# VHH binders against o26223, part 311

Target 1, 191 residues: o26223
Amino acid sequence: MKLLWTSQHIKVTVHIDGKVSKMDVLEAIKTRRSIRKYQDREVPEELIDKILDAAMCGPSAVDERPWHFIVVRNREMLEKIPEVHPYGAMVKDAPVAIIVCCDSSLEKIPGFWVQDCSIASQNILLAAHSLGLGAVWTGVYPLEDRVEGIRRLFSIPEHVIPFSVIPLGYPAENPGTRDLFDPDRIHLEKW
Short names: E, the ipSAE of ESMFold2; O, the ipSAE of OpenDDE; V2, 0.75 times the mean of E and O plus 0.25 times the DockQ between their complexes.

## First folded at step 21 (VHH; framework vhh_7nfr_2)

Design YD10 (at its last look DockQ between E and O 0.65; V2 from the best seeds 0.00; counts 0 for: pae E 3.8 > 2)
Fold by ESMFold2, look of step 21:
Structure YD10 (fold): chain B 191 residues (1-191), chain A 124 residues (1-124)
Amino acid sequence: as target 1 above (191 residues)
Amino acid sequence: QVQLQESGGGLVQPGGSLRLSCAASGFTFSEKWMSWVRQAPGEGREWVSGISWSGGWTDYADSVKGRFTIARDNVKNTLYLLMDSLKSDDTAVYYCAKHKYSAFPHTQDEFDIWGQGTQVTVSS
């Protein structure tokens, strides 16, 4: 007889929520803010899966899809990232970070991987926001000292280029929305 | 002009202590990883110790671990090496060096700026 067996069934795992209100895409774009303070609260694996699925939905040059993602939850590793990445101090306080990388062996047209990984990175930010999380994009590429530092910290191969580090978690700040529309940036027909 | 200038070397008896200083100018010292590297007569350069830009991550060669302490002052743009329990094996020219990368080095070509060096001599 098993010690954990009981006449009442208690679910140890969290229920999969099949009915969640979705944020409108324009609302997500307009209201997303860089979040650098996080609650001491784990981010469920299911939400990370949804975020990475969204990241991989981005367009890429000639459909090359050069991206790879490293999910970092280990506290020791999260605490070391700021030592490689000045201005990445918030990473040590995040429950999880995603490192967006380019596998250069997947490039089909040289140099477009930067746009491809930027698109994936922005999709991570928007998806996280739509799921009630906060995130911020911290730059790695093109700063070679950061690129090599992150590569060595995570044992990333030489042909793989770490592009960005995105800490995320349930927000512990609310900077509010901004009105950034500037009609002077819009040019009709020509400059 | 980018410069690293070491000072604090000298002659010391075994078991003694020295403090090396390295004044940095011409680059943003507070954003760069730094190391001390030494060269004994007739030998190649040996990495001694390294320190992250903030000072929060340090590492040491096995030969000096527990005896040497690397430190930095990002306000004064100065790197330090506190050397204790000195041995004859520690006799070398000590160089201050700026890392190319934000990582502890694998090879000597991972430093792009070197100081002139300061001589440390531990008498037998």
Scores: ipSAE 0.334, ipTM 0.732, lowest interface PAE 3.8, mean pLDDT 90
Fold by OpenDDE, look of step 21:
Structure YD10 (fold): chain B 191 residues (1-191), chain A 124 residues (1-124)
Amino acid sequence: as target 1 above (191 residues)
Amino acid sequence: QVQLQESGGGLVQPGGSLRLSCAASGFTFSEKWMSWVRQAPGEGREWVSGISWSGGWTDYADSVKGRFTIARDNVKNTLYLLMDSLKSDDTAVYYCAKHKYSAFPHTQDEFDIWGQGTQVTVSS
């Protein structure tokens, strides 16, 4: 049965009336896009709290939960991030950014922190999208120049590793949705 | 091969001007911070100026502040140092250096690639 995915133009009716339309999890996953343009509009603290709550709900290796989050709203700091992150230009245009970090002292099994922080970062993106915000994952780790740049900029201790920078804001672009399903990437029972 | 090559050095009178260039190859120049470092005869290396990948962030040693201007052309993979109001104390070999990290301050350990240098002599 070839599920003809008819490209229904999901009109994301941004209901202006502050009612966060409840997006189901599959819709959030399928319709999420990287957003690099933002409105000149502040993101309420309540939404950031919800996003961070979601970020902390992901699984982690042996439940180590090594993640820390730096919430950046300071305009000067947001403007400095692109200088230490060559692909972080959009951060200067965002009203807020979240820096996801790993506290190595919390790590129980070496190396799994990358997965843990990735899960946290993805949850931030999904949560943001579900709340009507746009976000993009800008990779910091494992590039040492970016890691050290962010570390020094935010005075992050040596045992804490910056992992990602995620600018957030109300979207000022609509890149549309993509169908990324590839059956050729699915193998049954064996390769 | 990763390479930095300086040019534009020479002999100039006090109060004169020079423009140094550094041609970069073998790495993504547009993603890296760059600096000029100089070494005078009998002295250690002294950081002169640095610039972020975009050029949006520049910094200068106090000794050259107001006289030197660092710039870059990421399309041409070239770093520049405009030197005005040159003094005898500016006499040195000037090196182009690639930052290992995207951050200041500049210690010798912050640079992972160096050019061969270009001689600048300021003399009457």
Scores: ipSAE 0.583, ipTM 0.823, lowest interface PAE 0.9, mean pLDDT 91
ESMFold2 (binder alone), look of step 21: mean pLDDT 83; pTM 0.849

Design YD11 (at its last read DockQ between E and O 0.77; V2 from the best seeds 0.00; counts 0 for: pae E 2.6 > 2)
Fold by ESMFold2, fold request of step 23:
Structure YD11 (fold): chain B 191 residues (1-191), chain A 124 residues (1-124)
Amino acid sequence: as target 1 above (191 residues)
Amino acid sequence: QVQLQESGGGLVQPGGSLRLSCAASGFTFSEKWMSWVRQAPGEGREWVSGISWSGGWTEYADSVKGRFTIARDNVKNTLYLLMDSLKSDDTAVYYCAKHKYSAFPETQDEFDIWGQGTQVTVSS
């Protein structure tokens, strides 16, 4: 929480150094929404560090941990991403983006890196949300034209595969929560 | 039916201007990077200019920079090359080409669809 209670029932939050936002994990999962509009406000490095720490807590096939992360804050680079990645249009408006990559030299079991990097990407979204930020996963892999476009834009070597681009920032929109639970998707014992 | 069809070539005097068009069909043109490539008599193919899917990022070979302009119309699925201040060295067959990747090419094999070409002849 960022606010304290006042005599007018308005909370004013006092930031206490070292304290982390407290959000129940189920609440974070249920309330996280894709955020594509951001305030013109920098995201502190400390929050990015916490988000990437969370990303690296994900499980991976045989603990291979094939992921690498590129943190992009340079305005010119953020503005060029949409030109190589058409569905990443909102990236140009974000104060920062994280590119999730697979280093294929770290793979221990071929082909499971997609699952590994998907887990890391989702953890980035949840951690950002819990810290009061908004984010959206924009898919790069498996679209080869966009994979190669991102690779060349950021000088990513051939054995490293850009998987996703995740712009993030303080949200400038609130799409609200959704009730997506569908019991018909649950199968007991068999299909 | 994936096709690129160039038009607008012809004979022009030095210092003159010409506009090439390339009609695209059979793929999502508005999501793809495009280039013009030319081949002069007795020479290999030379990349001339490239353009991102939106038109927001363009690049030119040094030989044409400042004289040629690449443009696109994503509603009409058409690529253009506006050529000004033409010189005899610009005489070539001009090809419209679709990129394999969302990047400016490093080699000739990074184009997967080619037009038939249109002849541009600059002669006095």
Scores: ipSAE 0.478, ipTM 0.795, lowest interface PAE 2.4, mean pLDDT 90
Fold by OpenDDE, last read:
Structure YD11 (fold): chain B 191 residues (1-191), chain A 124 residues (1-124)
Amino acid sequence: as target 1 above (191 residues)
Amino acid sequence: QVQLQESGGGLVQPGGSLRLSCAASGFTFSEKWMSWVRQAPGEGREWVSGISWSGGWTEYADSVKGRFTIARDNVKNTLYLLMDSLKSDDTAVYYCAKHKYSAFPETQDEFDIWGQGTQVTVSS
């Protein structure tokens, strides 16, 4: 049994048998941070399955559900991702990464796939956090150099668009909490 | 202004060595893949070598493998080509080129910025 403390002193209990304490949705959202340092510990497949299940539970435009996921555990591939993503250095240190992609052939209304894949990516981050893992969203789309880099690296077909790379692992850092509430960004009834 | 400026070319004897430099300006050099491309008289452009943004991934044309070394200094915004064991067939104008993608080029249209080139002549 390992206790992880959030910056808000929220206990996340991770059991060796894969059992974790439940975290309510608001706690997960408020306490989630980008984690870029990971323990030398494998992530069980059962946790990845739960994360991917959560990723597929988000809404999508007219229920188009255009997302695909590449789960990467191969060390050589994890080490190559930083070469095609200048800000993806932490990926080489993660035991696993998820690449979120859009299958354009599933798109029903043009342009909403970005929102759909964003929702899926965020659900991955929240689910990971609720399960006692750390993750970070590294943006691929819409930067063409990264999109094509990831495409070629993983032999992704032309009709499928790499969107994000999300390394995951047991956290080896605690960056603390942030208060991001800004009342000046709230407008009532009109601007 | 976006610019690539090659230097270091010259006349050398067969078996000699040269170091080419390419100074980059006007874009974030440290985030971009780079290549050297050469063009011999009467010939088309030939890809010579490429390097990832970090320098951790390099590739070479078969014609220069074991003789040429591509390198970069992201602090100085400079790309290098170390050329050893030069041959007469290495005579060409050498161009520095910026990649459109974070990948090795498959076609010549995958470069979006070119230098003016520097002449390398290998002759006895």
Scores: ipSAE 0.860, ipTM 0.932, lowest interface PAE 0.5, mean pLDDT 93
ESMFold2, look of step 21: ipSAE 0.421; ipTM 0.765
ESMFold2 (binder alone), look of step 21: mean pLDDT 83; pTM 0.841
OpenDDE, look of step 21: ipSAE 0.845; ipTM 0.925
OpenDDE, second read of step 22: ipSAE 0.844; ipTM 0.924
ESMFold2, fold request of step 23: ipSAE 0.357, 0.370; ipTM 0.730, 0.742
ESMFold2 (binder alone), fold request of step 23: mean pLDDT 83, 82, 83; pTM 0.838, 0.837, 0.839
OpenDDE, fold request of step 23: ipSAE 0.860, 0.859, 0.857; ipTM 0.933, 0.932, 0.931
ESMFold2, last read: ipSAE 0.427, 0.372, 0.413; ipTM 0.769, 0.736, 0.761
ESMFold2 (binder alone), last read: mean pLDDT 83, 83, 83; pTM 0.841, 0.841, 0.838
OpenDDE, last read: ipSAE 0.859, 0.857; ipTM 0.932, 0.931

Design YD12 (at its last look DockQ between E and O 0.73; V2 from the best seeds 0.00; counts 0 for: pae E 3.8 > 2)
Fold by OpenDDE, look of step 21:
Structure YD12 (fold): chain B 191 residues (1-191), chain A 124 residues (1-124)
Amino acid sequence: as target 1 above (191 residues)
Amino acid sequence: QVQLQESGGGLVQPGGSLRLSCAASGFTFSEKWMSWVRQAPGEGREWVSGISWSGGWTQYADSVKGRFTIARDNVKNTLYLLMDSLKSDDTAVYYCAKHKYSAFPETQDEFDIWGQGTQVTVSS
């Protein structure tokens, strides 16, 4: 029986009444998409706070929590980011971006900070989606040209490593959902 | 193979104009910042001009400001330097250089790929 997954148009009923419909975690994960077009609408600080709270809830190696976050709302700075990030064009159109960074001085075990910051970045994406925002992960690390470009642009100290730039806003596109499940990638007990 | 190749140099009279080209290959040119650097006889290398990957940002040394124009064609993987109102002091080998970083260079060590250079001679 081929379960015909009818493409149910998940009507994201943006309930006007400010009640952020509670999205369950599996729904958030499965329905999240990269959003690169944003409405001309400001993101409330309260939502950013919730997103950052979620970003800091992820596990880290030996609980080192090496992450720092730069919240960028300044239009001039947002417009500059694409010049130092060739794939960051959408950042100029976003009302806000979060730069996820690692403070190397907080690292307890070398190298795990990449995982830690990845978890934080993913949590930002999921939280944003669950709150009715769109976001995209633009990779900075490990590309040296982008790392140093962002570092200099934001005067980031040498011991702090820019990891990702995540623009956020109310979505102005709906790319739909994808089924990314691949049973061929699952191995039972042995490869 | 990663390569930068300059062309367009030559002999020109004072007040004349030249257009230098730099053909890039072996890397994603459209993602990288680029500069022109020159070296006059008996002198060190001097940064001349730089351009962001998109071409949206440009900078010039004071010595060439108002006379030189840096440009790029990312479709053709080519960097350009338009040189107007040339002076004898502009005589040098001109090098195309790829930036390590998405920023204007602070030191000469911030370039990771160089061309072989093209000779520009300004003489009456």
Scores: ipSAE 0.881, ipTM 0.942, lowest interface PAE 0.4, mean pLDDT 93
Fold by ESMFold2, look of step 21:
Structure YD12 (fold): chain B 191 residues (1-191), chain A 124 residues (1-124)
Amino acid sequence: as target 1 above (191 residues)
Amino acid sequence: QVQLQESGGGLVQPGGSLRLSCAASGFTFSEKWMSWVRQAPGEGREWVSGISWSGGWTQYADSVKGRFTIARDNVKNTLYLLMDSLKSDDTAVYYCAKHKYSAFPETQDEFDIWGQGTQVTVSS
């Protein structure tokens, strides 16, 4: 059976020989690993668009949606990020990085932007994983030295707060799945 | 506690050379940006040179560019300033300073730890 689906003109389905081409959400959450080694292979702009669309699907405090994203592909800039971030050496080897920022002028509830940008950052990681990419969250906020270093490197305005730098690319490592469930962290009815 | 201790200053003839050292203790030196700053008699402090945590990115004040070299040894937790072709205008107390931020400074208040300084005197 040959049925084709396109989003442009007519709904068509494609026979894919029994294998699902998309990852189940629980599988994505359980199997995502921090990836710090990348193939020498560019990431298509289409995939970055899908990842950022997913990032913006997250909930935010009173729907404030304070996030902004800087997409960095320039080799010189990617090579400078590790000079600002001593544990970000893998960024120089990534084909692309996404900087998640908060525009504080969009805050409706002060301080909740940290949760909002954390949600967006995690959505980036999961979306990248589901698309066959590897990524890692490198921390910027709340470390003052990194926040100001990144702000100056990318000419980010004073009212905008860089939160995280997320390098991504096609993975060149496979660290495997971990079993991290710990029932001692679960408390019924009280502490 | 946290310390920066400079050494290697002294009296030198014009055209001479000196190497300053700064021993760091009480913090993770290999993760921090560092600078040399100098203060001539009766003047304010003047930024001389800065270096990223890895040593891969350096900058120099125009007054010393081509004559001074900043370097670091992250194994020995030591910052260096190699000074060549010294002039009388280089006479100053030289301070080792730790950056607040992972960036070259825009103002003097961007350093949070200072050494005691070492005197460099260039005399005829």
Scores: ipSAE 0.348, ipTM 0.725, lowest interface PAE 3.8, mean pLDDT 90
ESMFold2 (binder alone), look of step 21: mean pLDDT 83; pTM 0.850

Design YD13 (at its last look DockQ between E and O 0.75; V2 from the best seeds 0.00; counts 0 for: pae E 5.8 > 2)
Fold by OpenDDE, look of step 21:
Structure YD13 (fold): chain B 191 residues (1-191), chain A 124 residues (1-124)
Amino acid sequence: as target 1 above (191 residues)
Amino acid sequence: QVQLQESGGGLVQPGGSLRLSCAASGFTFSEKWMSWVRQAPGEGREWVSGISWSGGWTYYADSVKGRFTIARDNVKNTLYLLMDSLKSDDTAVYYCAKHKYSAFPETQDEFDIWGQGTQVTVSS
């Protein structure tokens, strides 16, 4: 019995009224898309705080929590980011961006910080989506040209490693949802 | 193979103009900052001009400001240096160089790829 997954167009009715409809975690995961176009609308600080709270709720290796976050709202700085990040063009159009960083001095086990910051970054994306915002993960690490570009632009200390730049805003696009389930990637007991 | 190849050098009289080109291959040129660096006889290397990946940011040494223009064509994978009002002191081998970082170069070590250079001679 081939379960015909009818792609129910979940009409994300963005209720204009201030009630952030609570999106369940599975819905957030399944319906999240990278958003690269944003409305000319400010993101309230309250939402950023919620997003950052979510970012810090992820697990980390031996609970090292090596992450730091730079919240960028300055228009001049947002406009500069694309010059040091070739795939960060959308950042200039966003009302806010979060730069996820690792403080290497907080590492307890070398190398796991990449996983930790990845988890934090993903939580930012999911939280943003659940709050009616759009976001995209623009990779910085491990590309040295971007890492150093962002470092110098924001005067980030040498022991702190820029990991990702995540622009956020109210979405001005709807790319739709896609089914990414691939049973061929699932192996039972052995490869 | 990663390569930068300069061209367009030559002999020119003072006050003359030249256009240098640098053809890039073996890497994603459109993502990288680029610079021109020159070396005069008996002197060290001197940074001349730099440009961001998009061309949105350009930088010039004081010695060439107002006379030289750096440009790039990311479709053609080519870096350019337009040199106007050339002086005898501009005589040098001109090198195209790729930045390691998306930033203004602080040292020569921040270039990871160099061309072979093209000779520019300004003489009466």
Scores: ipSAE 0.886, ipTM 0.946, lowest interface PAE 0.4, mean pLDDT 93
Fold by ESMFold2, look of step 21:
Structure YD13 (fold): chain B 191 residues (1-191), chain A 124 residues (1-124)
Amino acid sequence: as target 1 above (191 residues)
Amino acid sequence: QVQLQESGGGLVQPGGSLRLSCAASGFTFSEKWMSWVRQAPGEGREWVSGISWSGGWTYYADSVKGRFTIARDNVKNTLYLLMDSLKSDDTAVYYCAKHKYSAFPETQDEFDIWGQGTQVTVSS
């Protein structure tokens, strides 16, 4: 770890594996796109570890942190996901997918686990993007057929709820940047 | 509004063939797993065959494996059962059933929509 010190400001730059992240957080948020085409290229375990570390940095209701993650690299299993998730066709072409789950035994405030796992899922997308990867969030919850399909496919216990499936890999497409700011969605003081 | 309608049953000689159809309406058929289930006179329901939403996975009971073929047409919202080499113990009412889950059913209550059934009778 290398620390920088100045007489007027204390700035800390953390080096991870000899590399310094250069992507501003606002830039990451604005430039992240759903990526559904991936290069035939493995994703190193170290990048998955960084992504999951970021996923767990999200806030949660009463700090309940209800999330669990399944990392899927097995080709046969990745090819099975589309049969239980009709909108997950691209998963079979991804080198890896992350399944975001809620362990309901960790809930402290009933029902807020959806927000908690949504935050973790979005952090996965942003972290992947900042590391040069592309990803897309494919919804599982609240569709009972998908939830139970994924649960049985991965032997997930009854008290654990699969929330999302996130395939990721080095992108093989570039959809470009979007300008989505809409002032009409902003209401001052009241509707 | 949500319904399944079977057709194609009838009287057939042993060794004969039949093709059952099941027309689906009122739900997104192309996203759901489907099955055929049969009930012989005086017996409980017996699962016969199942198929994933795309048709990429098909499953068969041991009693019909190699003789029956399940298929689907997601454009026409229709499920099929092609029955070959029919035997007298295939005589039953055949039901089309929608899975609650995108999974192989563990129990009969994992089907939430049932058709009215079509009679298949194998007799000389």
Scores: ipSAE 0.186, ipTM 0.639, lowest interface PAE 5.8, mean pLDDT 89
ESMFold2 (binder alone), look of step 21: mean pLDDT 83; pTM 0.847

Design YD14 (at its last look DockQ between E and O 0.74; V2 from the best seeds 0.00; counts 0 for: pae E 3.2 > 2)
Fold by ESMFold2, look of step 21:
Structure YD14 (fold): chain B 191 residues (1-191), chain A 124 residues (1-124)
Amino acid sequence: as target 1 above (191 residues)
Amino acid sequence: QVQLQESGGGLVQPGGSLRLSCAASGFTFSEKWMSWVRQAPGEGREWVSGISWSGGWTNYADSVKGRFTIARDNVKNTLYLLMDSLKSDDTAVYYCAKHKYSAFPETQDEFDIWGQGTQVTVSS
């Protein structure tokens, strides 16, 4: 993998099939959409490795890096996730899912792990998008029924907290982009 | 108000069948795991069967496997237990219960909403 940057434009580049891929970081952020329909096409391990590398580049509170990732490709397990997670039906159709977890034994400052794992989860979504994949964040934490359900399904230890399940694959839909900028949310100097 | 209301219990001969129903209200039934739990005279509560929110994942206690069938209707917000080949040791009060977690229970304290129970009596 080779990352290229220029002073005129800031771009995140990732090698895909031996070719340099260039997508501007602002373009990636603005065009990423939740993708819930996937092609019947496997996602190569090398792309998952690149996505997880990106996930681990996120900042964390006092550099605590509390995250762990479970990569799920097993069909039987992917089919069981929707039974724990009522709004996770698309997971059974994904070629792969990533479970983002917090290992509470790695916390250095209590309570910031939610922000830390949110950053890692968003990086997964952006990295997947930049690689031509689609993904969606399905929430687990803070819903205790889902947290414990996922923990038991994947034999996750009690001190480890499943945070999110992110199915991903080559997109089979194109929901288009949205213009969500709202100037009324911007406050100068004061509320 | 949050409520679970069982019905369908009664007196039946050994080898007979009953169908229990549990009407749910006051929570989003279609998103919750549910179980049947029974309590025989002089005994503690015994988990009988559980079912995931969609109905796609079910499990049974060894004592009832192959004889009982758990089912749900998420349109009518109703949980069912079809009981076949009933034996005298199936005699108990049967409770409908909502899981705390989206998992089959590992301990008896993993239910947060209970019905009032319906009596099933199997006798010659």
Scores: ipSAE 0.400, ipTM 0.757, lowest interface PAE 3.2, mean pLDDT 91
Fold by OpenDDE, look of step 21:
Structure YD14 (fold): chain B 191 residues (1-191), chain A 124 residues (1-124)
Amino acid sequence: as target 1 above (191 residues)
Amino acid sequence: QVQLQESGGGLVQPGGSLRLSCAASGFTFSEKWMSWVRQAPGEGREWVSGISWSGGWTNYADSVKGRFTIARDNVKNTLYLLMDSLKSDDTAVYYCAKHKYSAFPETQDEFDIWGQGTQVTVSS
């Protein structure tokens, strides 16, 4: 049965009247794109709270929940991030960024924190998208130059590891949707 | 192969100027912070100047501030040090060094790649 995925142009009708249409989870996943251009518009604290709530709803190894979040709105700090993150240029244009961190003291099993923080980061992206915001995951860990750069910039303790920087804002671009389904990556029962 | 190669050193009179170059290869130069470090005869290594990957941030040792200028060309994978108003005390081997971190160095251990150095001699 060839599932003919018809490319339905999901018109993301950005309703002007601030009512973010609720996306279902599959729609959010399928239509999410990295957004690197933002409007000159502030993101309400309420939306950040919702995003962070979503970030903390993901599973973690043995429920260790090792994540911490730094919410950055200070314009000077946002402008500094690109100097310590060569691929973080868009951060200076965002009204807000979330730095996802791991507190190593909260780890119960070594090494799973990467998965935990990845889940948290992805949830941030999905939640942002579902709320009508654009975001992008800029990787920090495992690159030591970025990790230490962010650490020093934000005075992050040694036992806390910066994992990702996620700028957020109302999108000023529409990169469209991609069909990333690849049946060749699916193996039934065995390779 | 990862390599830094300094050039432009030489003999100059006090008050003179030199331009040092450091050619980088074997790594993504445009993503890394860089510094110049010097070592005078019989002395330890002294940090001279540093620059962020974009060149947006620069810093200088007090001993060279106002006289030296660090710059970079990420297209050419080259780091520069413009040295003006040279003094006898500037006599040293000058090294190009790659930062481990996207920050100004706190210790000498924060460099992971070094050049072979170029000799600068300031003498009348």
Scores: ipSAE 0.882, ipTM 0.943, lowest interface PAE 0.4, mean pLDDT 93
ESMFold2 (binder alone), look of step 21: mean pLDDT 84; pTM 0.852

